# VH-VL binders against Putative ATP-dependent RNA helicase TDRD12 (TDRD12), part 16

Target 1, 87 residues: Putative ATP-dependent RNA helicase TDRD12 (TDRD12), of Bombyx mori (Silk moth) (q1xg89r1618to1704)
Amino acid sequence: LSKPKICWSQNKNTVKLKILIAGIEDYKLKIEDRAVAFSANHCDVEYGFKLELYGVVDVNKSRHSNKGQYVLVTMTKLMCRNWLALT
Short names: E, the ipSAE of ESMFold2; O, the ipSAE of OpenDDE; V2, 0.75 times the mean of E and O plus 0.25 times the DockQ between their complexes.

## First folded at step 12 (VH-VL; framework fv_namilumab)

Design J3 (from D1 with heavy chain M34L Q65K; at its last look DockQ between E and O 0.80; V2 from the best seeds 0.77)
Fold by OpenDDE, look of step 12:
Structure J3 (fold): chain C 87 residues (1-87), chain A 121 residues (1-121), chain B 107 residues (1-107)
Amino acid sequence: as target 1 above (87 residues)
Amino acid sequence: QVQLVQSGAEVKKPGASVKVSCKAFGYTFTGYYLHWVRQAPGQGLEWVGWINPNSGYTKYAQKFKGRVTMTRDTSISTAYMELSRLRSDDTAVYYCARWDEDWDFGAFDIWGQGTMVTVSS
Amino acid sequence: DIQMTQSPSSVSASVGDRVTIACRASQDISSYLNWYQQRPGKAPQLLIYAASSLQSGVPSRFSGSGSGTDFTLTINSLQPEDFATYYCQQYDSFPYTFGGGTKLEIK
């Protein structure tokens, strides 16, 4: 199992992840209160990870989508403050 | 000045192939994904595919898989789109377009002038 | 794929008029929507990105609004150079898709 390259950014209200797998077709992604899990198969390589998040997110206000060049995960923070780290 | 300049109009017979070029000026060619979008006469815009000019990796619309090939020559900041087994409904203006994005946005901010490809017997 | 539906397909207006063009997505696309202007015989040009952000160099009479599934492009005080075809485009989910276009014609 390979871990894809992940970039992240944040503001006061949201944390965003870019899962950098260009051209990916299908994937599984689960956002939980304090975790995010991802799995996919691309070009005969299995990718996956599960991250324990620094803070708590609102699952119902969070979303993800395939942008073609990457998968974007946008998570809404419960606490409106910057995180010291992603995990 | 940032711009994309495309090759001239083409007239082809059904079954033939066409290769359109798109040269980039005024920016780092390998720093942006380059997309191709076509527009049939009097119709809307249809996405064809993209190429990562840095790696050469491509992604095509399902409709064109097996018929379209996108390439690039980084030494001259030029991208190419080749469409084979042409048919009449491939008649369209073909555009190359730069995709600019950040965490909060994405858009086709620079477009080539378009290349008219006419397929007729 | 996400379907984008524009309305109306065509509209006639006069210089100085206020014009509103609608774009609807088949699913929630958040604010991942762009607007383009295409004059006859020319390539499309970016007007609005991220649903409501004005592209640099675009006149302030253009504005975009909306989120989720319903979006609107508004042109205040229509100018002669504004008569063109306008397209919305979603980039929430790949592949990116365009609306069918709205042709703005002079009355």
Scores: ipSAE 0.889, ipTM 0.958, lowest interface PAE 0.5, mean pLDDT 96
Fold by ESMFold2, look of step 12:
Structure J3 (fold): chain C 87 residues (1-87), chain A 121 residues (1-121), chain B 107 residues (1-107)
Amino acid sequence: as target 1 above (87 residues)
Amino acid sequence: QVQLVQSGAEVKKPGASVKVSCKAFGYTFTGYYLHWVRQAPGQGLEWVGWINPNSGYTKYAQKFKGRVTMTRDTSISTAYMELSRLRSDDTAVYYCARWDEDWDFGAFDIWGQGTMVTVSS
Amino acid sequence: DIQMTQSPSSVSASVGDRVTIACRASQDISSYLNWYQQRPGKAPQLLIYAASSLQSGVPSRFSGSGSGTDFTLTINSLQPEDFATYYCQQYDSFPYTFGGGTKLEIK
């Protein structure tokens, strides 16, 4: 199970996660209060990971999309505070 | 001076193939995805596909799959788009364009001058 | 695919006028929208990225606004060089798609 490269950024209200897999056609992403899980089969390679997040997110105010060169996950923090780390 | 320079106009008959070149100047060719976008006369812009010049990885719009091939030669900083089994409705200006991205916000910041491809009997 | 609808398809205006061009996405695209200008016989040029950020070298009379599904490009004090066709483009979801264009003509 291959783990794609990931990078992230934040402000007081949001955490953004880039899943660096280009040209994906289909993927599964699940956002929970304190976790995010990803899986995809792309060009006959199976990708996946699960992260336990540093803080709690508002699932209903979170979104994701395939932006071409990567999948972007935008998570709204439940508490307006900078996280010390992603996980 | 950052620039994309394309090959000259082509006139082709239906069923033929055309290969358009796009040479990059003034930036690291392998550092940016290069896209191809076409525009039929008097019409809007239509995305054809992209190539990662570093890896050679490509992705094509569904309507062009099976007819388009995008390649590159990194030694001369040049990308190519070949379109086969040409039809009259492939008549268009074909642009190459660099996709530049600042974290999650990107755009086509540099465009080639365009290559007119005319397909007529 | 995300459909991008521009309105109006054409607008006639005079030098010095204020012009507003609309772009509507078929679904929420956040702020992942660009505006391009295409002068007759020329390649498109980037004007606005991230819905509202002005590209370097673009005159300040251009501005963009909007988020979600509804976006606008505004040109204050129209200049002779601004007569062109304007395209919006979304990049929230691949494949990238363009609006149909708005042709700005001299009155």
Scores: ipSAE 0.646, ipTM 0.905, lowest interface PAE 1.6, mean pLDDT 93
ESMFold2 (binder alone), look of step 12: mean pLDDT 94; pTM 0.958

Design J4 (from D1 with heavy chain M34L H35E; at its last look DockQ between E and O 0.28; V2 from the best seeds 0.00; counts 0 for: pae E 3.0 > 2)
Fold by OpenDDE, look of step 12:
Structure J4 (fold): chain C 87 residues (1-87), chain A 121 residues (1-121), chain B 107 residues (1-107)
Amino acid sequence: as target 1 above (87 residues)
Amino acid sequence: QVQLVQSGAEVKKPGASVKVSCKAFGYTFTGYYLEWVRQAPGQGLEWVGWINPNSGYTKYAQKFQGRVTMTRDTSISTAYMELSRLRSDDTAVYYCARWDEDWDFGAFDIWGQGTMVTVSS
Amino acid sequence: DIQMTQSPSSVSASVGDRVTIACRASQDISSYLNWYQQRPGKAPQLLIYAASSLQSGVPSRFSGSGSGTDFTLTINSLQPEDFATYYCQQYDSFPYTFGGGTKLEIK
């Protein structure tokens, strides 16, 4: 599997990810308490990753959407504090 | 075309319940929070709450806690808002709206046409 | 809750005029502020997001500015279709709250 480029940002309450694959139509994404997994096929290339998150997120309050140029993942932190790292 | 289509107008008695539907077209229903905003006649806009269509998790304004229930049926891309123990001041147009979120913003970018709910004796 | 105060509540103007609408938050909301337009009998429509970003499809005569507690919606060269009610909305914290609205009427 090829690992797509990922960018991330945060505030006290949320962590956002940009999965930088443009033009994806179908993908699978699973958000868990302390992990996020992604898989997709694009232009005959299989992409995927599973990241162990620095902190715990509330799965029920988290979401994702395809923005065309990237997939946006918005995760709500269980603890309202900045993370030292994504993973 | 991306749009939200709501159910028709309702007339209810005080103490009754009303359930409004909102069907999504043209986008992935589970990918966006679906929110509800109401507007009393001649008044401003009031946020009611949101539902995560993917998980079913909800968040309500404190004013409506215990009286509002938001649900969804992902198989038909439809969200529902039920308001119970209706009173006259619940008379309003109720809107469903998609909350679009990106890297640096969030906004209600798509709105339903609204559903008029009239509560009168 | 964060209170949003719009001013004026109503304003009369003519086609071609420049109009400014103010929105003040009871506390610092950074740039987490949206503007909506609502025509009579219609649902609100998004005009500006993140205080100053123009929504796709919205004419460039609309602009938003401000941060913190004070925000402004500006309409340059008012057009007939611009006569409507405008609302600001904060999304810094729950519950989301709207301003009381500004009704833009024909002079």
Scores: ipSAE 0.252, ipTM 0.841, lowest interface PAE 1.2, mean pLDDT 94
Fold by ESMFold2, look of step 12:
Structure J4 (fold): chain C 87 residues (1-87), chain A 121 residues (1-121), chain B 107 residues (1-107)
Amino acid sequence: as target 1 above (87 residues)
Amino acid sequence: QVQLVQSGAEVKKPGASVKVSCKAFGYTFTGYYLEWVRQAPGQGLEWVGWINPNSGYTKYAQKFQGRVTMTRDTSISTAYMELSRLRSDDTAVYYCARWDEDWDFGAFDIWGQGTMVTVSS
Amino acid sequence: DIQMTQSPSSVSASVGDRVTIACRASQDISSYLNWYQQRPGKAPQLLIYAASSLQSGVPSRFSGSGSGTDFTLTINSLQPEDFATYYCQQYDSFPYTFGGGTKLEIK
C-alpha cells in the first residue's frame, strides 16, 4: 500500500495534518487518542498509513475534510503544550 | 452567488418537534461543514451542532444530545436540523452557517437568514 | 472547551468616536480569532478573520489586533450604521466558541 505525502504543523492547542492526495472522492480517517489512520482507493492505487502520535488528542474535538488537493485534519491536543515531533 | 436559504418561521407547542431546512446555492455542498447556531431573543449565539455533508457524520453540543438530529440530502444540497421535545427555552432564531476551513484559516463565512422557532403554550 | 469572554457587555458612544471592544480566551489561541457584526434583526456577518485581517467589503474604520489570549476590535470614527452587536469567536480548537457579545449603542 502506498503512503501519501503528509505535512504537519502545530500550536499549543492543535495539530494539523495535510494529507497530499488530490482528487479523491472518498476516504476513511480514524482519529484515536494517540493515533491517526488513513485509507483511500484512488485511480486503482490503494493508499494508507497509521501514525502513532507524540501526544494525546481529544477525539471528540477533532475533525477532517477534503479540500480537493489534500485532506485537512485538525486535532485538538488534550494537553496544551508543544510536541517535540509529530510522532 | 453563494448563499444559504432557510425554511420559514415555525410556531410549536411544548413537546412537539420542529425541522428546519437549509439549502445551499452556488458552491459544492459536500465540500464544507454545515453548522447550526441558535440565538434566543436578546441573547448571544449558542452552538447546536454540525454535519459533514459528505459523510453524514454529525456532532452535537452536549445540551442537545438526544433531542437534536441533523441530516442532509446531497441530491438537493439541503441540510436539516430537527429538534424534538421542544421547551419554551428553545424559542430562538436558528441559523445554519457554512464553516470554511483550511490551513490556518477558519470562519463562518456564509450564514442563512435564520429561522424563528417559537415554542408557546 | 475554550471560553471566550467579551467586555464590555454594552457600550454607548457618539458618531465619530473611537470604540474598543475586548475579547479574552481561556487559553492561548494564537491568532485564530474572528469578529462578527450582527445588526438588529439580521444574521451575523464576518468582519475580521485571523485576529486582524479585514473581510472583503468591510470599511477600513474597523481593525482587529491581539494574539494569544487578549484581542481587541477597534472602530475608528463610529458611524450610525455601526449600531450592532459584535461577537468574537475562536477557531483554534473545536468546538469553535463565541464570546457573549458586545452591544454597541449610538447615543
Scores: ipSAE 0.413, ipTM 0.823, lowest interface PAE 3.0, mean pLDDT 90
ESMFold2 (binder alone), look of step 12: mean pLDDT 93; pTM 0.947

Design J5 (from D1 with light chain A50E; at its last look DockQ between E and O 0.75; V2 from the best seeds 0.00; counts 0 for: pae E 3.6 > 2)
Fold by OpenDDE, look of step 12:
Structure J5 (fold): chain C 87 residues (1-87), chain A 121 residues (1-121), chain B 107 residues (1-107)
Amino acid sequence: as target 1 above (87 residues)
Amino acid sequence: QVQLVQSGAEVKKPGASVKVSCKAFGYTFTGYYMHWVRQAPGQGLEWVGWINPNSGYTKYAQKFQGRVTMTRDTSISTAYMELSRLRSDDTAVYYCARWDEDWDFGAFDIWGQGTMVTVSS
Amino acid sequence: DIQMTQSPSSVSASVGDRVTIACRASQDISSYLNWYQQRPGKAPQLLIYEASSLQSGVPSRFSGSGSGTDFTLTINSLQPEDFATYYCQQYDSFPYTFGGGTKLEIK
């Protein structure tokens, strides 16, 4: 299992993840209160990870989408403050 | 000056292939994804696909899968789009467009002048 | 694929008028929407990015608003050069898709 390259950014209300697998078609992604899990097969390589998040997110206000060049995960923080780290 | 300059108009028969070029000026060619968008006469805009000029990796719209090939020559900062097995409904102006992205927000900020491709018997 | 629906398909107005063009997405696309202007015989040009950010060099009479599924392009005090076709474009989900366009014609 390979871990894809991940970039992240944040503001006081939101954490965003870019899962850098260009051209991906199908993937599985699960956002939990304090975790995010991802799995996919791309070009005969299995990718996956499960991250324990630094803070708690609102699952119902969070979303993800395939941007074509990457998968974007947008998570809404329960507490409106910057995280010291992603995990 | 940042600009994209495309090759001239093409007239083709059904079943033939066409290859359009797009040369980039004024910026680092490999630093931006290059997209192709087409527009049939009097119609709207249709996304065709993109190429990563750095790696050469491509992604095409499902509609054109198996019929379109995007390539690039980094030595001359030029992207190419080839469309094969042409049919009449491929008649359109084909645009190359640079995708500029600031983290997750992006837009087609630079467009080529367009290349008219006419397919007729 | 995400469908983008623009309304109206065409609109007639006069110089100095205020014009509003609507763009609706078939699903929530957050703020991942751009607006383009296309003059006859020319390539599209970027007007608005990120739903409401004005592209550099674009006159301030142009503005964009909205998020989620409903977006609006507003042109205040139309100028002669504004008569063109306008397109919205989403990039929330692959593949990128455009609205059908709105042709702004002189009355």
Scores: ipSAE 0.844, ipTM 0.948, lowest interface PAE 0.5, mean pLDDT 96
Fold by ESMFold2, look of step 12:
Structure J5 (fold): chain C 87 residues (1-87), chain A 121 residues (1-121), chain B 107 residues (1-107)
Amino acid sequence: as target 1 above (87 residues)
Amino acid sequence: QVQLVQSGAEVKKPGASVKVSCKAFGYTFTGYYMHWVRQAPGQGLEWVGWINPNSGYTKYAQKFQGRVTMTRDTSISTAYMELSRLRSDDTAVYYCARWDEDWDFGAFDIWGQGTMVTVSS
Amino acid sequence: DIQMTQSPSSVSASVGDRVTIACRASQDISSYLNWYQQRPGKAPQLLIYEASSLQSGVPSRFSGSGSGTDFTLTINSLQPEDFATYYCQQYDSFPYTFGGGTKLEIK
C-alpha cells in the first residue's frame, strides 16, 4: 500500500488532517474514537493508512470531504486540550 | 499585479483543435492549481479540469476525457488547454482560474479575461 | 456529482432594493460554498467564500449565510454596479460544481 502525504493541524477543540491525494473519485474513510483509517485506489495505485490517534475524538461531530486536491478530515476532540502529536 | 492573461479569440471548423494559453503574473505560478472553466453563450459555468503546474498532473471532467489536454510551461508561467475534435456545442468562452486553498478555505480567486472559441462550419 | 440549484433564475429590481438569492445543494456541503459575481462581458469575480466570509474589497452590503444544503446571498441597498449574474459554487467534493446562475436586472 502506498501511503499518501499527510499534514495536520489543531486547536483545543479540533484536529484537522489533510490527506494529499489529488483527483481521487472514491475513497473510504473510517473515524473511530482513537483511530482514523483511509483507503483509495487511484490511477492503479492502492493507497492506505491507519493512524492510532493521540487523543479521543467525538465520531458523531467529525466529518470528512473531498476537496479535489486533498481529503480534509475534521475531528472534534472529546477533551478540549492540545495534543502533543497526531499519534 | 496578480493577473491571468489569456490568448485571443479563435474561430474553428468542426473536427479541428484549439489551444488556449493563460499566462500568470505577479505570483508563484507553481504554488496554485490552475483550473479551466467554460461558458457557452447565454449559459452558466462548466468546469473542464485542473492542472497542478508544479507536477504537471491533470484531472479532467468526464465529459472531456479523451478530447482535452492541459499542459504548462513553468519557465514562462503559462498554462495551456487544448480541446480536439471540436463540435459546434464547444462554442464557449474558456476561462483559466487560479484555485487558492488552505484547510477549509478554497476559491477561484483570480480569473483570466476569457477566450472566445467559436466552432462553425 | 453534487447538483447546485439557484433560484430565482432572474430578478428584476431597482437601485436601493434588498435582494435575496438562494442556492441549494443536492447533499450536505457543510459551509464549503462560494459566491461569484459576473458583470456583463467580464470574467466572474469572487464575492463570498466559505458561505459567509466577505472577500477583501467587496462592499459590506453583500452578505452570505447558510450551511448544509441551503444558502443565501443577500444584497442590501442595490447599487447600479450590482446588476450582474451571481453564481454559487460548492467545493466540498470534487468535481467542483456551479449553480445555474441568477441574473439581476434593472427593473
Scores: ipSAE 0.266, ipTM 0.816, lowest interface PAE 3.6, mean pLDDT 91
ESMFold2 (binder alone), look of step 12: mean pLDDT 94; pTM 0.957

Design J6 (at its last look DockQ between E and O 0.78; V2 from the best seeds 0.00; counts 0 for: pae E 6.3 > 2)
Fold by ESMFold2, look of step 12:
Structure J6 (fold): chain C 87 residues (1-87), chain A 122 residues (1-122), chain B 107 residues (1-107)
Amino acid sequence: as target 1 above (87 residues)
Amino acid sequence: QVQLVQSGAEVKKPGASVKVSCKAFGYTFTGYYMHWVRQAPGQGLEWVGWINPNSGYTKYAQKFQGRVTMTRDTSISTAYMELSRLRSDDTAVYYCARWDEDWDYFGAFDIWGQGTMVTVSS
Amino acid sequence: DIQMTQSPSSVSASVGDRVTIACRASQDISSYLNWYQQRPGKAPQLLIYAASSLQSGVPSRFSGSGSGTDFTLTINSLQPEDFATYYCQQYDSFPYTFGGGTKLEIK
């Protein structure tokens, strides 16, 4: 699976992950307590990854959407503190 | 002065093609996606597609798939939209617009070209 | 696609009036909503981004509010240059879509 480029940022309450694949028609994304998994098929190339997260997220307060130029994943932290790293 | 300057108005017959240009001034052309939006006379705004000027990758609205081609020439900071097999309902003003995002991940079409009127008539 | 419904389609008002324009999204778009002004014969211009943030150079008589599915643009103390058509635009998810427009006419 080709791994797409990703960028991320945070504040005390949230982690934002940008999955840098522009123009995809469809994707699958699963957010778990301490993991996020992504897959998509774009121009006959299969993309995907699974990351074990540094901290725990509240799945029910987390969301994702296709912004056109990237997929944005917004994860709400269970503990309102900065993470040392994404993973 | 950040601006987008488009090519002049065109009159075409049904079945022909048109190519509209959009030249960027005052900013790093390859740093922002360029979108195209059209507006038929007396109607609202309709998204046509975008191009990533750095990579050349494009995405088109399904309605235009197969009839539109977006390209760019980075050496002159210019984007192009070509629409083929023109129909009378393609008569519209065609705008290029820059998509910009701020630090907190909110974005908008912050700069628009002046528009190019394309008239399709017999 | 996310449908954006604007109301009213047209408003008649006088200089000095206060006008509100509504925009409803077919699903929750958080605050990923922009407003544009289009004067006759001109390109659209950005007024409000992120539902409520005023673009640089836009007069403070313009304001935006709302989140989720329901949004409003408010124009306080209308000026002659405000008679134009106003469009909302969502960017929560691709493809980006516009409302049908609200034409603000002089009464």
Scores: ipSAE 0.098, ipTM 0.779, lowest interface PAE 6.3, mean pLDDT 90
Fold by OpenDDE, look of step 12:
Structure J6 (fold): chain C 87 residues (1-87), chain A 122 residues (1-122), chain B 107 residues (1-107)
Amino acid sequence: as target 1 above (87 residues)
Amino acid sequence: QVQLVQSGAEVKKPGASVKVSCKAFGYTFTGYYMHWVRQAPGQGLEWVGWINPNSGYTKYAQKFQGRVTMTRDTSISTAYMELSRLRSDDTAVYYCARWDEDWDYFGAFDIWGQGTMVTVSS
Amino acid sequence: DIQMTQSPSSVSASVGDRVTIACRASQDISSYLNWYQQRPGKAPQLLIYAASSLQSGVPSRFSGSGSGTDFTLTINSLQPEDFATYYCQQYDSFPYTFGGGTKLEIK
């Protein structure tokens, strides 16, 4: 299992993850209160990860989508403050 | 000046192939994805696919899978789109367009070629 | 694929008028929505990105609003050069898709 390259950014309200797999078609992604899990098969390579998040997110206000060049995960923080780290 | 300059109009018979070029000026060619979008006469815009000029990796719309090939020559900052097995409904203006995006919500086709008319007729 | 529906398909207006064009997505696309202007015989040009951000060089009479599924392009005080076709485009989900366009004609 390979871990894809992940970039992240944040503001006080939101954490964004870019899962850098260009051209991906199908993937599984689960956002939990304090975790995010990802799995996919691309070009005969299996990718996956599970991150324990630094803070708690609102699952119902969080989303993810395939942008074509990457998968974007947008998570809404329960507490409006910057995280010291992603995990 | 940042601009994309495309090759001239093409007239083809059904079953033939067409290759359109798009040369980039005024920016780092390999730094931006190049997309292709077409527009049939009097119709809307249809996404065809993109190429990463740095790696050469491509992604095509399912509709064009097996018929379209996108390539690039980084030495001359030029992208190419070839469409094969042409049919009448491929008649359209084909545009190359640079995709610019940042970490937020900014992602758009900010630079467009002037378009290349491809006419497919018997 | 996400379907983008524009309304109206065509609209007639006069110089100085206020015009609104609607764009609806078949699903929530957040603010990942762009607007383009296309004059006859020309390539599309970016007007608005991220649903409401004005592209550099675009007159302030253009504005975009909305999020989720419903978006609006507003042209305040139409100018002669504004008579063109306008397209919305989503990039929330691959593949990118465009609205059918709205042709703004002079009355």
Scores: ipSAE 0.811, ipTM 0.941, lowest interface PAE 0.6, mean pLDDT 96
ESMFold2 (binder alone), look of step 12: mean pLDDT 94; pTM 0.958

## First folded at step 13 (VH-VL; framework fv_namilumab)

Design K1 (from J2 with heavy chain D100S; at its last look DockQ between E and O 0.81; V2 from the best seeds 0.81)
Fold by OpenDDE, look of step 13:
Order: sequence, then structure tokens, then C-alpha cells
Structure K1 (fold): chain C 87 residues (1-87), chain A 121 residues (1-121), chain B 107 residues (1-107)
Amino acid sequence: as target 1 above (87 residues)
Amino acid sequence: QVQLVQSGAEVKKPGASVKVSCKAFGYTFTGYYMHWVRQAPGQGLEWVGWINPNSGYTKYAQKFQGRVTMTRDTSISTAYMELSRLRSDDTAVYYCARWSEDWDFGAFDIWGQGTMVTVSS
Amino acid sequence: DIQMTQSPSSVSASVGDRVTIACRASQDISSYLNWYQQRPGKAPQLLIYAASSLQSGVPSRFSGSGSGTDFTLTINSLQPEDFATYYCQQYDYFPYTFGGGTKLEIK
């Protein structure tokens, strides 16, 4: 599997990921308490990753969507504080 | 000044092709996705597709797949939209629009003045 | 695709009036909603982004509110230049989609 380029940002309450696969259509994404997994096929390339998160997120308050130019993953932190790293 | 300037009005017959240009001024052309949106007379706005001016990669609405081609010339900061096999219901004003985004927002913040394309027998 | 429904499709008002325009999404789009103004014969212009953020240069009489599925554009104290067509647009889900528009006419 190829790992797509990922950018991330955060505030006290949320962590956001941009999975930079422009023009992607179908993908699978699973948010867990301390992990996020992604898989997709795009232009005959198989992409995927699983990241162990630095902190715990509230799965039920987290979401993801295809913005066309990328997939945005917004995860709500269980603890409202900045992370030292994404993973 | 940041602006998008489009080519002039076009009159075409059914079955023909039209190519509209959109020249960008006042910003880094390759730094923003360029979208195309059209509007039939008296109707709403319809998304056509986008191009990444840096890579040239494109994504089109399913409705226009196989009939629309978006290109760019980075040397002159110009985007192009070509629509082939024109039909009467393609009659519309075609807009290029810059998409600006950050982590918290995205919007068409700059629009071209529009190009009227009329398709009639 | 996400369906965006605006209401009303048209509204008549007078200068100085308060006007509200509604936009409803077919599913939760969080705050990924923009508002545009289109004057007759002109291109659309961005008014509000991220549901409630006022675009630079836009008068403060314009405001946006809402989250999830229901959004509102409010114009306080209408000015002559405000008579135009207004569109909402979602960008939470590809492809981006617009509302049908609301034409604000002078009474």
C-alpha cells in the first residue's frame, strides 16, 4: 500500500487531518479511540494507513468527509489539550 | 488587484465546441484550485469541475464527463474550459472561480466576470 | 449529492427592512456553508463563509447563522444595492452544490 500525504492541525478541542488525494471518490475510513485507519483505490494505486493517535478521541463526535481535493477528518479530543504530536 | 478575467461571449451551433479562457491576476495562479461554475439564463448555479493549476489534474462533474476538458497555461496564469458536442441546454454563463481554503473554511472568493455561451441552430 | 433547498424562492421587501433567507441541507454539513450575492448581470460574490464568517469588505448588516442542516442569512436594514439573488453553497461533501437561490426584490 502507498501512504498518502497527510497534513494535520489541532486546537484544544479537535485534531484535523487532510488526506491529500485529490479527486478521490470512494474510500474507507475508521476512527477509533486512539487510531484512525484509511484505505482507498485511486488511479489504480492502493492507498492506506493506520495511525495510532497521541491522545484519545471521541469517536461519536468525530467525522470525515470528501472535500474533493482531499478527505478531511475531524476528530474531537477526549481531553481538551494540545497534543505534542499526532502519533 | 486580485481578479479573474474571462474571454468574450461565444455563439455556437449544436455539435460544436467552445473554449473559454480565464486569466488570473494579482495572485499565485498555481496556489489555488480553479473551478468552473455555469448558470443557465434565469437559473441557478451548477458546478462543472476543477483543475489544480499546479499539477494540471482535473475533476469533472459526472454530467460533463467525456465532454468537458479543463487545462491551464501556467506561463500566462490562464485556465481554460472546453466543452464539446454542444447542445442547446449548454447555453449559459460560464464562470471561473478561485477556491480559497484553510483548515476552517473554503469558498469561492474570486470570480471571473462570466462568459456567455449561446448554443442555437 | 447533497441537496440544498432555499426558502423562499423570492421575497419582496423595502429599504430598511429586515430579511431572512433560509437554506436547508439534505444532511448534516456541519458549518461548511457559504452565502453568495449575485446582482443582475454580475458574477456571484462571496458574502459569508463557514456559515457565519463575514467576508472582508461585506457590510456588517449581513450575517449568517446555523449549523448542521439549517442555515440562515440575515440582512438587517436593507439597502438599495442589496436587491439581488442570494445562493447558499455547501462544500462538506464533494461535489459542491448550490441552493436554488432566493431573489430579493424591491416592494
Scores: ipSAE 0.899, ipTM 0.959, lowest interface PAE 0.5, mean pLDDT 96
Fold by ESMFold2, look of step 13:
Structure K1 (fold): chain C 87 residues (1-87), chain A 121 residues (1-121), chain B 107 residues (1-107)
Amino acid sequence: as target 1 above (87 residues)
Amino acid sequence: QVQLVQSGAEVKKPGASVKVSCKAFGYTFTGYYMHWVRQAPGQGLEWVGWINPNSGYTKYAQKFQGRVTMTRDTSISTAYMELSRLRSDDTAVYYCARWSEDWDFGAFDIWGQGTMVTVSS
Amino acid sequence: DIQMTQSPSSVSASVGDRVTIACRASQDISSYLNWYQQRPGKAPQLLIYAASSLQSGVPSRFSGSGSGTDFTLTINSLQPEDFATYYCQQYDYFPYTFGGGTKLEIK
């Protein structure tokens, strides 16, 4: 199970995660209160990971989208403060 | 100084193929995805596909799959688009365009001058 | 695919006027919207990215606003060189899609 390259950024209200797989047709992404899980089968490679997040997110105000060059996950923080790390 | 320069206009018959070139100047060619966008006369813009010049990986719009091939030659900073089995409704100006990103925001910030491809008998 | 609807299809205005061009997405695209200007016989040029950020070298009379599904391009104090067709483009969800264009004619 391959782990794709990821990067992330934040402000006080949001955490954004890039999953750096270009040209994905299908993927599964699940956002939970303190976790995010990803899986996909792309170009005959099986990708997946699960991250236990540093802080708590509001699942109902979180989203994800296929931006072409990557998948973007945008998570709204439950407590508006900077995290020390992603996990 | 940053620019994209495309090959000249082409007139083709139905069933033929065309190959359009796009040479990059003034930036690191492999650092940006190259896209192709076409515009039929008097019409809007239509995305055709992209190529990652670093890896050669391509993705095409569904309607062009099986008829379009995008390639590049990194030694001369040039991207290519080849469209086969041409039809009269492929008559359009074909643009190459650089996709530039600022983390999660991106845009076509540099466009080639366009290559008119006319398909008629 | 995300459908982008521009209105109006064309507009005529005088030099010095304020014009507004609308773009609507078929679903929430956050702020992942660009505006391009295409002068007759020329390639498109980037005008605004991220819904409201002005590209370098673009006159400050241009502005963009909106988020979600409804977006607006505004030209304050229209100039003769602004005669062009304007396209919005979303990049929230692949494949990227363009609006149908708004042709601005200067009376």
Scores: ipSAE 0.707, ipTM 0.915, lowest interface PAE 1.3, mean pLDDT 93
ESMFold2 (binder alone), look of step 13: mean pLDDT 94; pTM 0.954

